# VHH binders against q9xhz8, part 21

Target 1, 326 residues: q9xhz8
Amino acid sequence: MGDTKVETISRLAQWRIENFGPCSFKKSDPFKVGIWNWHLSIERNRYLSVRLFPELSRVSKEQPPVAKFVLRVSNVGPNRRFYISPVYEKLLRTTDDCVWHVDSSFHGRFTIDVEFLDLKICPVNGGEASPVWPTDATMQSISTQTTLKCLSRMLEESILTDVIIHTADGTLSAHKAILSASSTVFKSMFHHDLMEKESSTIHIDDMSRESCMALLSYLYGNITQEEFWKHRLALLGAANKYDITDLKAACEESLMEDINSSNVLERLQEAWLYQLEKLKKGCLMYLFDFGKIYDVREEISSFFRQADRELMLEMFQEVLSVWKPV
Below, E stands for the ipSAE of ESMFold2; O stands for the ipSAE of OpenDDE; V2 stands for 0.75 times the mean of E and O plus 0.25 times the DockQ between their complexes.

## First folded at step 7 (VHH; framework vhh_enristomig)

Design k6 (at its last look DockQ between E and O 0.00; V2 from the best seeds 0.00; counts 0 for: pae E 16.6 > 2, placed apart)
Fold by OpenDDE, look of step 7:
Structure k6 (fold): chain B 326 residues (1-326), chain A 120 residues (1-120)
Amino acid sequence: as target 1 above (326 residues)
Amino acid sequence: EVQLLESGGGEVQPGGSLRLSCAASGFTFSSYSISWYRQAPGKQREWVSTITSSGSTNYAESVKGRFTISRDNAKNTLYLQMSSLRAEDTAVYYCARVGYSSGWDEFDYWGQGTLVTVKP
């Protein structure tokens, strides 16, 4: 009974078999790799069949392993012969998911090695498998998260802030470096504008303190969805004013998601104002292609009275494009 | 959904012949290698034969010269022609799909099996 133990080192599992008869089955003790216990089994008939499989458990059932691995069988002695399997990459749920048949006449003492090359967890609800061991992508993710936390803390705790922002109803502290890195306009303010450079103060009088905080939260990478939704129009204005292109795009996309009869005309006006082509098209599609113009009949006249002539022309062209003569 | 369904099993006398079929559905059959396995009563499942997507074949030593694996891609069907059957060939026969990126011995889907009994 002494030859059922599997030894592990790093990503290698080794099973030393002392005696294996001409027609027999042997199963190893469990050995741990990753979050699973594993077993090896060997069966001899005409071939030597080697199986690798996870121990049946709740974890293996709910989160089965996707394993990339190689199997090796070798005899013990001066004339060492060894067989190497192909590289396997397989979801392993049962004992029969992976079988390696070795055409070997190995009698007596031999060794089975399993080298795990990669190991992933398959989620229960579907989705992409996650690596058990760190990968480059994982490290980048960790690093990114750490950096974001750091930046967030810098803002929240005002760590070595070097600029004061005056808003419509309050003041905030921030970092020139972050603002300059995020916006060419801010960069210009700090580098070329004498007043701002000397005073280390900027004025954003067209934003509230709360909205400006949302802007900073975005720039520092810690904005919440709630904050973004609450302040997205102000953020759009700021993005346009300070040439924050990614924010402008994000705002446009956000505004595209919730177009309805109550906001479509306003959204159309905003799209025109800030030259948001996607949003403009979306609003026009909503009004004319989907026929929702009828839902805004009470407001549309007022809108037409106030709308830019060119916008009205574009609206008219859209109507013509959608309109099919009877 | 990927499905494999074996058929053609039954009782046969020693020395007799039998043809098994495996009907495949839910995937591009022609793109996959498919294998036959069998499990005798009280024994573990053992590999019998494989046919690759390109048509190459391989057999267990115990069935070489007696069994022939083939496929009809137009019908999405795998076959196993068994001849010179022996008592030791008595088993439930399974077809299994060989997963991509694996060699001859990695399988991702199995059929339910069909019983072959060789007895006088």
Scores: ipSAE 0.000, ipTM 0.197, lowest interface PAE 13.0, mean pLDDT 86
Fold by ESMFold2, look of step 7:
Structure k6 (fold): chain B 326 residues (1-326), chain A 120 residues (1-120)
Amino acid sequence: as target 1 above (326 residues)
Amino acid sequence: EVQLLESGGGEVQPGGSLRLSCAASGFTFSSYSISWYRQAPGKQREWVSTITSSGSTNYAESVKGRFTISRDNAKNTLYLQMSSLRAEDTAVYYCARVGYSSGWDEFDYWGQGTLVTVKP
């Protein structure tokens, strides 16, 4: 028949129906997407029922599809209307596994589209479903993991290091290229004259060896959550000093997550020092909106003796805002 | 249990030839790059030649054109054909499996060596 063919391109399929009457049924010719042949069918009784199902075969029986897809029905002409299904995600073995009922009066000429968002092969014997289509996100992940292994090896084995970092209690070796690519401050340090030095020494006297190693681990992509958590305040200071914007933001978000009575005043002071508006507002909300300032009553005197006058004014303004008359 | 055993060393006159062998066991020989190294008295061990699993060869400049590395995967054996020998080639020659994994497998494996002496 002349309107049974389904045209496919990439992950899309389109079935053009030229003449469909009331109380009618049509089934498309098979069309291939992935490793399966598929059919669409339509039936009009009380409403339009659209089905998507794999052609019954050895492949579909032994390797049934798990499909994520969207269906669309549209008419032709200047008053174009269309209906879009929910996103389905189903194991499709038979015609009854997916039925989309469309409340429409469509007759005659219209179009059915399928967009396959994902397809997997469901193993019947002891395994996980395997994807049919490789994604660019998968290749990006492989590329990224390979790069991380290379950077970790460079740091751990000191491969061709060209700078020695003197910390408060020890030394570390690193690469000028990594530091310069991560920080314009480091970039400026290493290119302030016309010629490069054979081996450079820099001093970071405000960090311990351990905290500076955490900074390097971050820059080389192998910092652990435990290491980050332990050194968050030192990393925040370093991120500010060396203008490492993403690390500064990550430290701020992490410090927001566990504000409590034991740390809120220290974090408020750090937020003021480094101009971290989110963390500052979070600490002020904890102290005043939630009334936790009474839990730090003994500590607040020491805090005020060292706090910047402008911070104290802002805290007073927050008190007035919380307890203002209407 | 990787084992590498060199043989074929001996005394030779300048301009002479020797063929060294290295019998390999304890690993899938055909899957690895294998190298020859040498250590002269009082000097550091130096790379001589490498043959890859695919059969590609590379040589140190000091031996290029005079030495030929080869492998027989059926016999798990590495060879070094040495020609036009000079007094400076006098050394203990070692075969080694190139280590290229991190962690547990990062060590190179060495044979015990075979002495080659070229008379002055």
Scores: ipSAE 0.008, ipTM 0.108, lowest interface PAE 16.6, mean pLDDT 81
ESMFold2 (binder alone), look of step 7: mean pLDDT 81; pTM 0.817

## First folded at step 9 (VHH)

Design p1 (framework vhh_enristomig; at its last look DockQ between E and O 0.01; V2 from the best seeds 0.00; counts 0 for: pae E 24.7 > 2, placed apart)
Fold by OpenDDE, look of step 9:
Structure p1 (fold): chain B 326 residues (1-326), chain A 120 residues (1-120)
Amino acid sequence: as target 1 above (326 residues)
Amino acid sequence: EVQLLESGGGEVQPGGSLRLSCAASGFTFSSYAISWYRQAPGKQREWVSTITSGGSTDYAESVKGRFTISRDNAKNTLYLQMSSLRAEDTAVYYCARVTYYGSADYFDYWGQGTLVTVKP
């Protein structure tokens, strides 16, 4: 049985060598740690040189490992001696990237241990190396995902719901706790309003069941981009009405992404209505700075008839700001 | 989507037996108490029986000793075995999922019902 096999447990690799024999060089079989295969090699000259390096692969070439590790060499026998390397933290791409020289003459059986303390992978496009093993951030992510899944189930399966929402065309069930945690208005409704508190019902008559479901999906953390996009105006209204600030902001950002001639006037009106300054500015810029007002010339008169005087004034001021006398 | 679907209703003679089923979907069936209700023509809906998630059962006085509620969690199905049926048992039978609002029990989902007619 060749003494080239490396055994691994967790983050430890152990290479047992029976004897060096007449050879001046030995290379281990590949062993897997993290996402890479690794090799150890030993060379006997004046010193025992121990090398740790990844097996050449596409991954190791494109995304080489940054390894934090310690090497240990120990002889086998009653007079066991241990040699321990410094803690290395190195980018390992080639055989020469890490060499530990041990001043020891091992004439018999000895063991080489590699303890990996940390392992990171370099991004393909450059940047900071990221941990391969779970970190606090990873754990938080896992926990978050689990929680979101749980909340999603609570909503989908109506697990211990305690409030019924009456919408324009249907009813939904939800949790007072989640609604209250997400909105001060909902919280107030459940705590201060006797009718809602006692009946465990709320009325959102200005939203469809589908839109309200989108709202709940948002609050429960399981809304899809498609749902959000489809219902973002209704969600904006709800966000404003129920003081869901983060949702309001999300809606504003979303609406900023796709301003065009077909929606700009409506969005300007919404921006005004809900005091969305960023969106308002964006719409005004689109209309006047970019000169797209001409693209909506057929609709603009109707808009002016309906627009608030203050909005009109602001629009006029914007025109003046952009208009430079020839 | 939570769904409850009753089946097994039909016409039966007095003294006869009938077994109703309620197929549940869209939720973890085993985690919920489920109840049977019935509504006779011209009467209010009345509670018949409940089985908890743990398997405890309760019955209306009018059906005690005659009806048996059970559940098969593997099949997501609620059952009501009715025996010694009487004319007054004629009704549309509904299954309902029980949800808890603090210390109070509520029913948040209902099936469409199945008609049981007891007549000579």
Scores: ipSAE 0.000, ipTM 0.207, lowest interface PAE 15.8, mean pLDDT 87
Fold by ESMFold2, look of step 9:
Structure p1 (fold): chain B 326 residues (1-326), chain A 120 residues (1-120)
Amino acid sequence: as target 1 above (326 residues)
Amino acid sequence: EVQLLESGGGEVQPGGSLRLSCAASGFTFSSYAISWYRQAPGKQREWVSTITSGGSTDYAESVKGRFTISRDNAKNTLYLQMSSLRAEDTAVYYCARVTYYGSADYFDYWGQGTLVTVKP
């Protein structure tokens, strides 16, 4: 084995140095990892300085590596010792981008190892660096997608359903385990309710079959954006009633994003009903701080005749806070 | 499913021009370097041109100055503009996605090819 050749296997590279003197410099032959050729170099002065860098080429200039790696230097002999670098994560363009200093007594024969933990290609025109190898999360992503497919099939094909949901205009079949895992309210209902256990039936009379199907689609992981937009208010009510916190927050944020003169009074009423402080304040700000109440002049009188007195008080107080002189 | 589909081949007179396309699907096109290769009857497949994810280009000496590689990442499409065509350019042209495993270069997906014929 020559003193300049670097052996590679998988994500590992090893340079065996047979004779290195007190004041010297060596550079390895190039070795391929990923799409790049690389060099290692060593220099002894006060320290043993180890450098890892890509070979200067069209590829390394136009697609430079972002590398996550660890260096190791070790001696040969009965009293073997290893020095291990920190984990580096760097864009490597030049010999100065990775310099590792080791205060060592190594002479003559020793070994330098590189373990590449991750490699990415950095595009010259900007954009996001792309991985050369599968990430640590690749199996998790596969597992997640497989699980979502299984859940979708369970709902669509009614595989081993154990509860029937009676809605306002039809029925649906579902799984107690999914409902219970998603909602403390459903969990309690199935754990303590003898009538629901015996009949395996629950009633959700305040939702249509279609809106309840949207709720199930959310819980089983296959709701579309179109379904969500169509059923936002029904989903908000269900999320509040069944304590599905992430869905409630998503509905509230979505409803705040498209407040307009046509919907603001209805949304204010719903925000009051479900105690949605962010949406309530958003509607009040829209009406009074931004002055859009004049765009709903015909609707506001009807709204006041039917609004909760406490809500009307909060609306008046918002007017006063906006009108208040400094 | 990764797919590469070449099109735009045909018959042309010497000195003429053609534009080849390669439609890509089933992967993040913008993240990969893509190459054109060609194979004349009875010969080994030879490299023609490569364009990186960042848009940098390189060409075989035999086509430099006559062929232009480009990509449209919004349309997931690779192009090869060929001009000043010669009889020796007659071949089936393939596009290939560049992938690496360890320290080896590897081309893991190829199109079915499109035939370019330049009349003698």
Scores: ipSAE 0.000, ipTM 0.074, lowest interface PAE 24.7, mean pLDDT 80
ESMFold2 (binder alone), look of step 9: mean pLDDT 81; pTM 0.808

Design p2 (framework vhh_enristomig; at its last look DockQ between E and O 0.02; V2 from the best seeds 0.00; counts 0 for: pae E 18.4 > 2, placed apart)
Fold by OpenDDE, look of step 9:
Structure p2 (fold): chain B 326 residues (1-326), chain A 120 residues (1-120)
Amino acid sequence: as target 1 above (326 residues)
Amino acid sequence: EVQLLESGGGEVQPGGSLRLSCAASGFTFSSYAISWYRQAPGKQREWVSTITSGGSTDYAESVKGRFTISRDNAKNTLYLQMSSLRAEDTAVYYCARVTYSGSWDYFDYWGQGTLVTVKP
């Protein structure tokens, strides 16, 4: 009866050897663990040498496995003896990358087990190997995604909504709990404002329904980049009004990314209005350090007429700072 | 950092007794099973004894009745009381932390070992 095929279950592979016979070398059939096929080989000399290596493939060549594993050799019989290898953590490319020498003369039936404790894949372009199997981080990610889907569904399907939001041009349903968790202002509104508490309604008259939906989408974790970009100014206003600090920061960062001559003055005004120091600085740099003020020369007068005196002062100071006297 | 440090090795006459200690640090000692292994010159490392976190003990047939494994969780120390020592007990003795892989037990940390020599 020939050697059995390597059997696998989860992260365990078992190779049953019937008899070494006159052979000094045996190689297993391939077995799959993770994304690689593997082989076990045994060589009998002074010692039994056990090798674990991946089958040669494009994947194994370009993205070799980093395997953390333990080997076990055990005889079959009433006096079971087993030998356990050290824990190996090896990049496995060739047959010689990992060899375990066992001082055992197994003349009869014996079993070789390999337990994979961890398996990582090397990136093609270099870098750190990444786990093939789910990690805590992976699980957290899955959990997060599931939660977000759930929240999204709650909003989209109006599942047990308990507050009606009146906007400038429509109404939306939401959850007091989510709003309260996201904003101290909302929390306060629901807990301290008797009228709003009783009516289960809030009024956001300075936002459109669509913008408010974007706000809710953000709060519920399902906002798209497109929606965010479209409504980021309204979102900024809302963030400021309702003290949603993370949203405010996100809006500021977003607005920093696409400063141009067509929007810089508006952005500057908004930065001033909402006390966005980073954005303000960015706009000022754009206008004065990079000299782009000339590109907005037609609009600048109008801007100056409307701008806050303190903003104007700051602008002037910036001009002075970059101005090099001839 | 997980550390295991064996001590208590030395020379002893056949029939004598020796007590080995393994000092553990860097982990919750009480939560782990700990094992003793030994390696004689020119021979493979062999399992000697294990004590579980719950205090259950197991022994190799060769040492059963002669060796006693014990632990003091308060001191983070593993012990091996050896009695009726034989020449064949001559080896470097190692302590190892036992960890469960999900399928079977393996040893993730080892000490440096302590030499026991049984000589007439």
Scores: ipSAE 0.089, ipTM 0.592, lowest interface PAE 2.1, mean pLDDT 89
Fold by ESMFold2, look of step 9:
Structure p2 (fold): chain B 326 residues (1-326), chain A 120 residues (1-120)
Amino acid sequence: as target 1 above (326 residues)
Amino acid sequence: EVQLLESGGGEVQPGGSLRLSCAASGFTFSSYAISWYRQAPGKQREWVSTITSGGSTDYAESVKGRFTISRDNAKNTLYLQMSSLRAEDTAVYYCARVTYSGSWDYFDYWGQGTLVTVKP
């Protein structure tokens, strides 16, 4: 037996070096932390250089470690002194990926400690690094996934629903708690009913059953991108009516993404109706700053005849802004 | 093209001595640490000794005090002087280039090896 073995406990590793005197290089036996075997080495040139690196293997090549760790070097004796490295966070493939230079002369007996604060597996194909040890974020992810599954079941299976929604062409069942938590308008409706006259029904006559189901899917956290896209205008109207601020903003941002000459005037009118400042500015910029008004010249006259007076003023002000080069 | 060529192996009696050589070419020999490794029949390769570019040496515990590594930079040659040989020293001995101040990679620059047999 020599002084090449590294003792490990939990996330700690310690290499006890018995004789580092005239020799200027030592390398430890491999030691296991996480899924990898590791080596420590020391070399003295101008500095004492401490290296931590994974043992070359199929595992370390296919699943290289991303490690967060701290190194410590200390001597043994009455005037004990130690040096602690910065916290390193990096991908470790080779012996030179982590080199810690200690400006001190250590001879004889001393120890090198490693504390692994975090370890992740970095896939070679560019996927997301996965942790070896649990974190607080892992429990949050499990909790969130469980909650979304519960909400989906509550809606799909009508588990203990307590309100019936009458739409233009059918009915849906839902939960007052979900609606109230999502909308102060719904919260006020149900509070008013409890204080004066309780009712287990509400009417949403301006939505189809299908569009109202899209609204419920949003509120229960399960709306698909396709469902959202199909019902964007109905959802915008509902978000405005029921004061669902985040949905209203999402609809606005979505409608800005595909402005074109076929829809710009309609979207400008929608932006005015629902007070969507970003969408309004986007439509005005499309028409005037990018000069697309010439693509809709026949339609614009009809639009002006029906447009609100204040909207026409804003359109004129945009023309004036474009005309002023400074 | 990096080349490492071992020689000097042979049969010896227990307690005998033998000197291995490793001739290097295709790189600046004086700038690199060079190591000896050995592989006994049916076993994995085992580190034996290293000499740095500055002449510092280190040894595996199993050979300390019996083996001496040295280098002649003028002749681009690494040596291993073995004494007090034992049956457990029977192995194929390899030299390998190491880049302690650069990058640690596969040891693609291995010699072909030279056989040392310590007669029973």
Scores: ipSAE 0.000, ipTM 0.086, lowest interface PAE 21.8, mean pLDDT 80
ESMFold2 (binder alone), look of step 9: mean pLDDT 80; pTM 0.800
ESMFold2, look of step 11: ipSAE 0.000; ipTM 0.088
ESMFold2 (binder alone), look of step 11: mean pLDDT 79; pTM 0.800
OpenDDE, look of step 11: ipSAE 0.025; ipTM 0.474

Design p3 (framework vhh_enristomig; at its last look DockQ between E and O 0.01; V2 from the best seeds 0.00; counts 0 for: pae E 26.6 > 2, placed apart)
Fold by OpenDDE, look of step 9:
Structure p3 (fold): chain B 326 residues (1-326), chain A 122 residues (1-122)
Amino acid sequence: as target 1 above (326 residues)
Amino acid sequence: EVQLLESGGGEVQPGGSLRLSCAASGFTFSSYAISWYRQAPGKQREWVSTITSGGSTDYAESVKGRFTISRDNAKNTLYLQMSSLRAEDTAVYYCARVTYSYGSTWDYFDYWGQGTLVTVKP
């Protein structure tokens, strides 16, 4: 049993066969490439048939490999010949999914090589196969994550911070560069002849330290969903004040997702205040199109007393639009 | 995107000569070994020749002394000068970029051209 071992390096597997002998069939030991174990088999009939297939496992069964690969058969000796298969790209489930027939007789030592050019895994629930090995997209993702971790550390550990933010109930340290890159308003504060330029301090008195930390977390790319949800109204205010358009949009979208009777009036007010048209429309639809205004009947009067006249007009128009006279 | 494009194929008489070209793009050509392969009708694809990034050359025994592989890095082009052509040289010729050299072999490739047909007949 001396020649069944397959050696692997990187994306290459090599099966060295000393002698095929009288055998008509040989199967290799399993070898690992990617997340699967693989086998090579050879069968000698009219042709030498080479097969590549995954070892049966739960993973190979449920998530079979799509492999792009080339096979090579070569003899050993002074008259070395190399035969190369076409490039195969196949879903491999069984032994017969890929067979390469080589029109050659090898009686002595020869090698079978498999070079995997690409390897993808099929999703369990169907869909497009995804690469097992890093791609450009993967690399970008890794790079992005690394950068974000770096930025997060800069903030968390106050690495070379150059600005102190005074909040309503505390202070935070940040980087002028990050703030300036994220907001034209901050940029202006630090780059123009404003009081804040000369001082390494800015004042955000209308935000709590915690809310401001959430803002910074967003800007530095490490905000959690929990933090975002907790502080999204404060973030919205900040986004508006400091002209952080992406954040404003994100807040609007977030607020659109969970409109209910307990928050709709407040959100409508916020939508009006910050000119969030999508949210405003959503709130109006919730109240009038879906008839949920009755669920807030106790609060609506108070709201009407405080609401902007133009908002009230818009609300009234919306009522008229959905109102059907009996 | 990595691309290899073969050209120069055609019909030639036995004993004649032909020069194939492989135009490469999308990668640093000078950094890679490049190989020629061929596939005759009804036959297996076989290795013909390789030239390393350093300019070292290797040939299949069947073409040794008749074929010459060369490269122009400035033009990102691989060449195969074929002489003393024989009927058995009839094949589609492919160029391929070597991805990895294992055991001093040049048979591992990540990109292939589409091929160019060479027909040797009287």
Scores: ipSAE 0.016, ipTM 0.245, lowest interface PAE 7.7, mean pLDDT 86
Fold by ESMFold2, look of step 9:
Structure p3 (fold): chain B 326 residues (1-326), chain A 122 residues (1-122)
Amino acid sequence: as target 1 above (326 residues)
Amino acid sequence: EVQLLESGGGEVQPGGSLRLSCAASGFTFSSYAISWYRQAPGKQREWVSTITSGGSTDYAESVKGRFTISRDNAKNTLYLQMSSLRAEDTAVYYCARVTYSYGSTWDYFDYWGQGTLVTVKP
């Protein structure tokens, strides 16, 4: 066998050297970590020089490693001494890219350890280096994707549902935990209303079954863009009623994107009702600053019959800011 | 002396399954990536699948979901489990030791087996 083999486990490599004298050179057999074969080499002149490098290959030239690692050299036997390198983080292409000079008197038997803290593949066509091992960010992404699949299945397959929702035109099944985690209003409802808790039903009479399903899809993380767009006003009302702040903001932003003459008056009324300052200002600007009020002249009388007095005052003030009588 | 010996080929009906084996000797099998290639009559040799020394796998798009590559380092043996076989899978299948790539890790080889014939009858 000899003393050229490097033993590896996980992210660790160990080279045991049985006999190394003054003015000597040794290179290890290749050992595999990541997609590369590696070598360690040692040279004793004035210093013990330890090198870590990938085996010269087309892989190491075209996809070189970016490695974060620590080297250690130690003698064998009683009275062990250790020399530990700084943490290196380097692009390793040649034998000269990592040279660690150890001012030691070690001869004969000793060991060289490498601990790889991180390994990345330099991209063949540009971009950022790709990690060889999962990072915390990679595991978090996998965990999140798995959770979303579980939540989607819970809703689609009605797995262990514990509440029935009566809507205006049908019923749905859901989970109290999901509703309570998403909404302080639902949380209070299930903890304080003994009739609702005992009967395991709730009533959402102001939503259709379809719009309530869109709300559930949002809460379970599987709402489609099509569902969201179709039900934006119903979702806005539900988000306000159940204090789902992020959904309320998302609905407002979406409703601003497609203000037009066919919807502006309805959106202005909803913005007033739910105190959506951005949407209100957007609708007023569309009507008065861009002059689109003349495109809705037949609808405006009906709107004013229903509008709150304070909203009409704000509309009048916007007209005055456009009109400059001096 | 490095040797790679394929086996397990034969005739199969469409939709059938075969397992190919590649017995390796003369080198430290666990230290190398090993690939399967195939060559149909009158066509260029094409890559099928690779397994790295660490066990990571990759597949040609034409065989993804139907073929599974694996290795047994204790027996120095590479396997290719083929399922849902089609007429276009008819070829001589080769295993090869990967050492260099131009543009990818999996394109260059320094040793090849003699191949094993897989025939999927129409």
Scores: ipSAE 0.000, ipTM 0.070, lowest interface PAE 26.6, mean pLDDT 80
ESMFold2 (binder alone), look of step 9: mean pLDDT 80; pTM 0.795

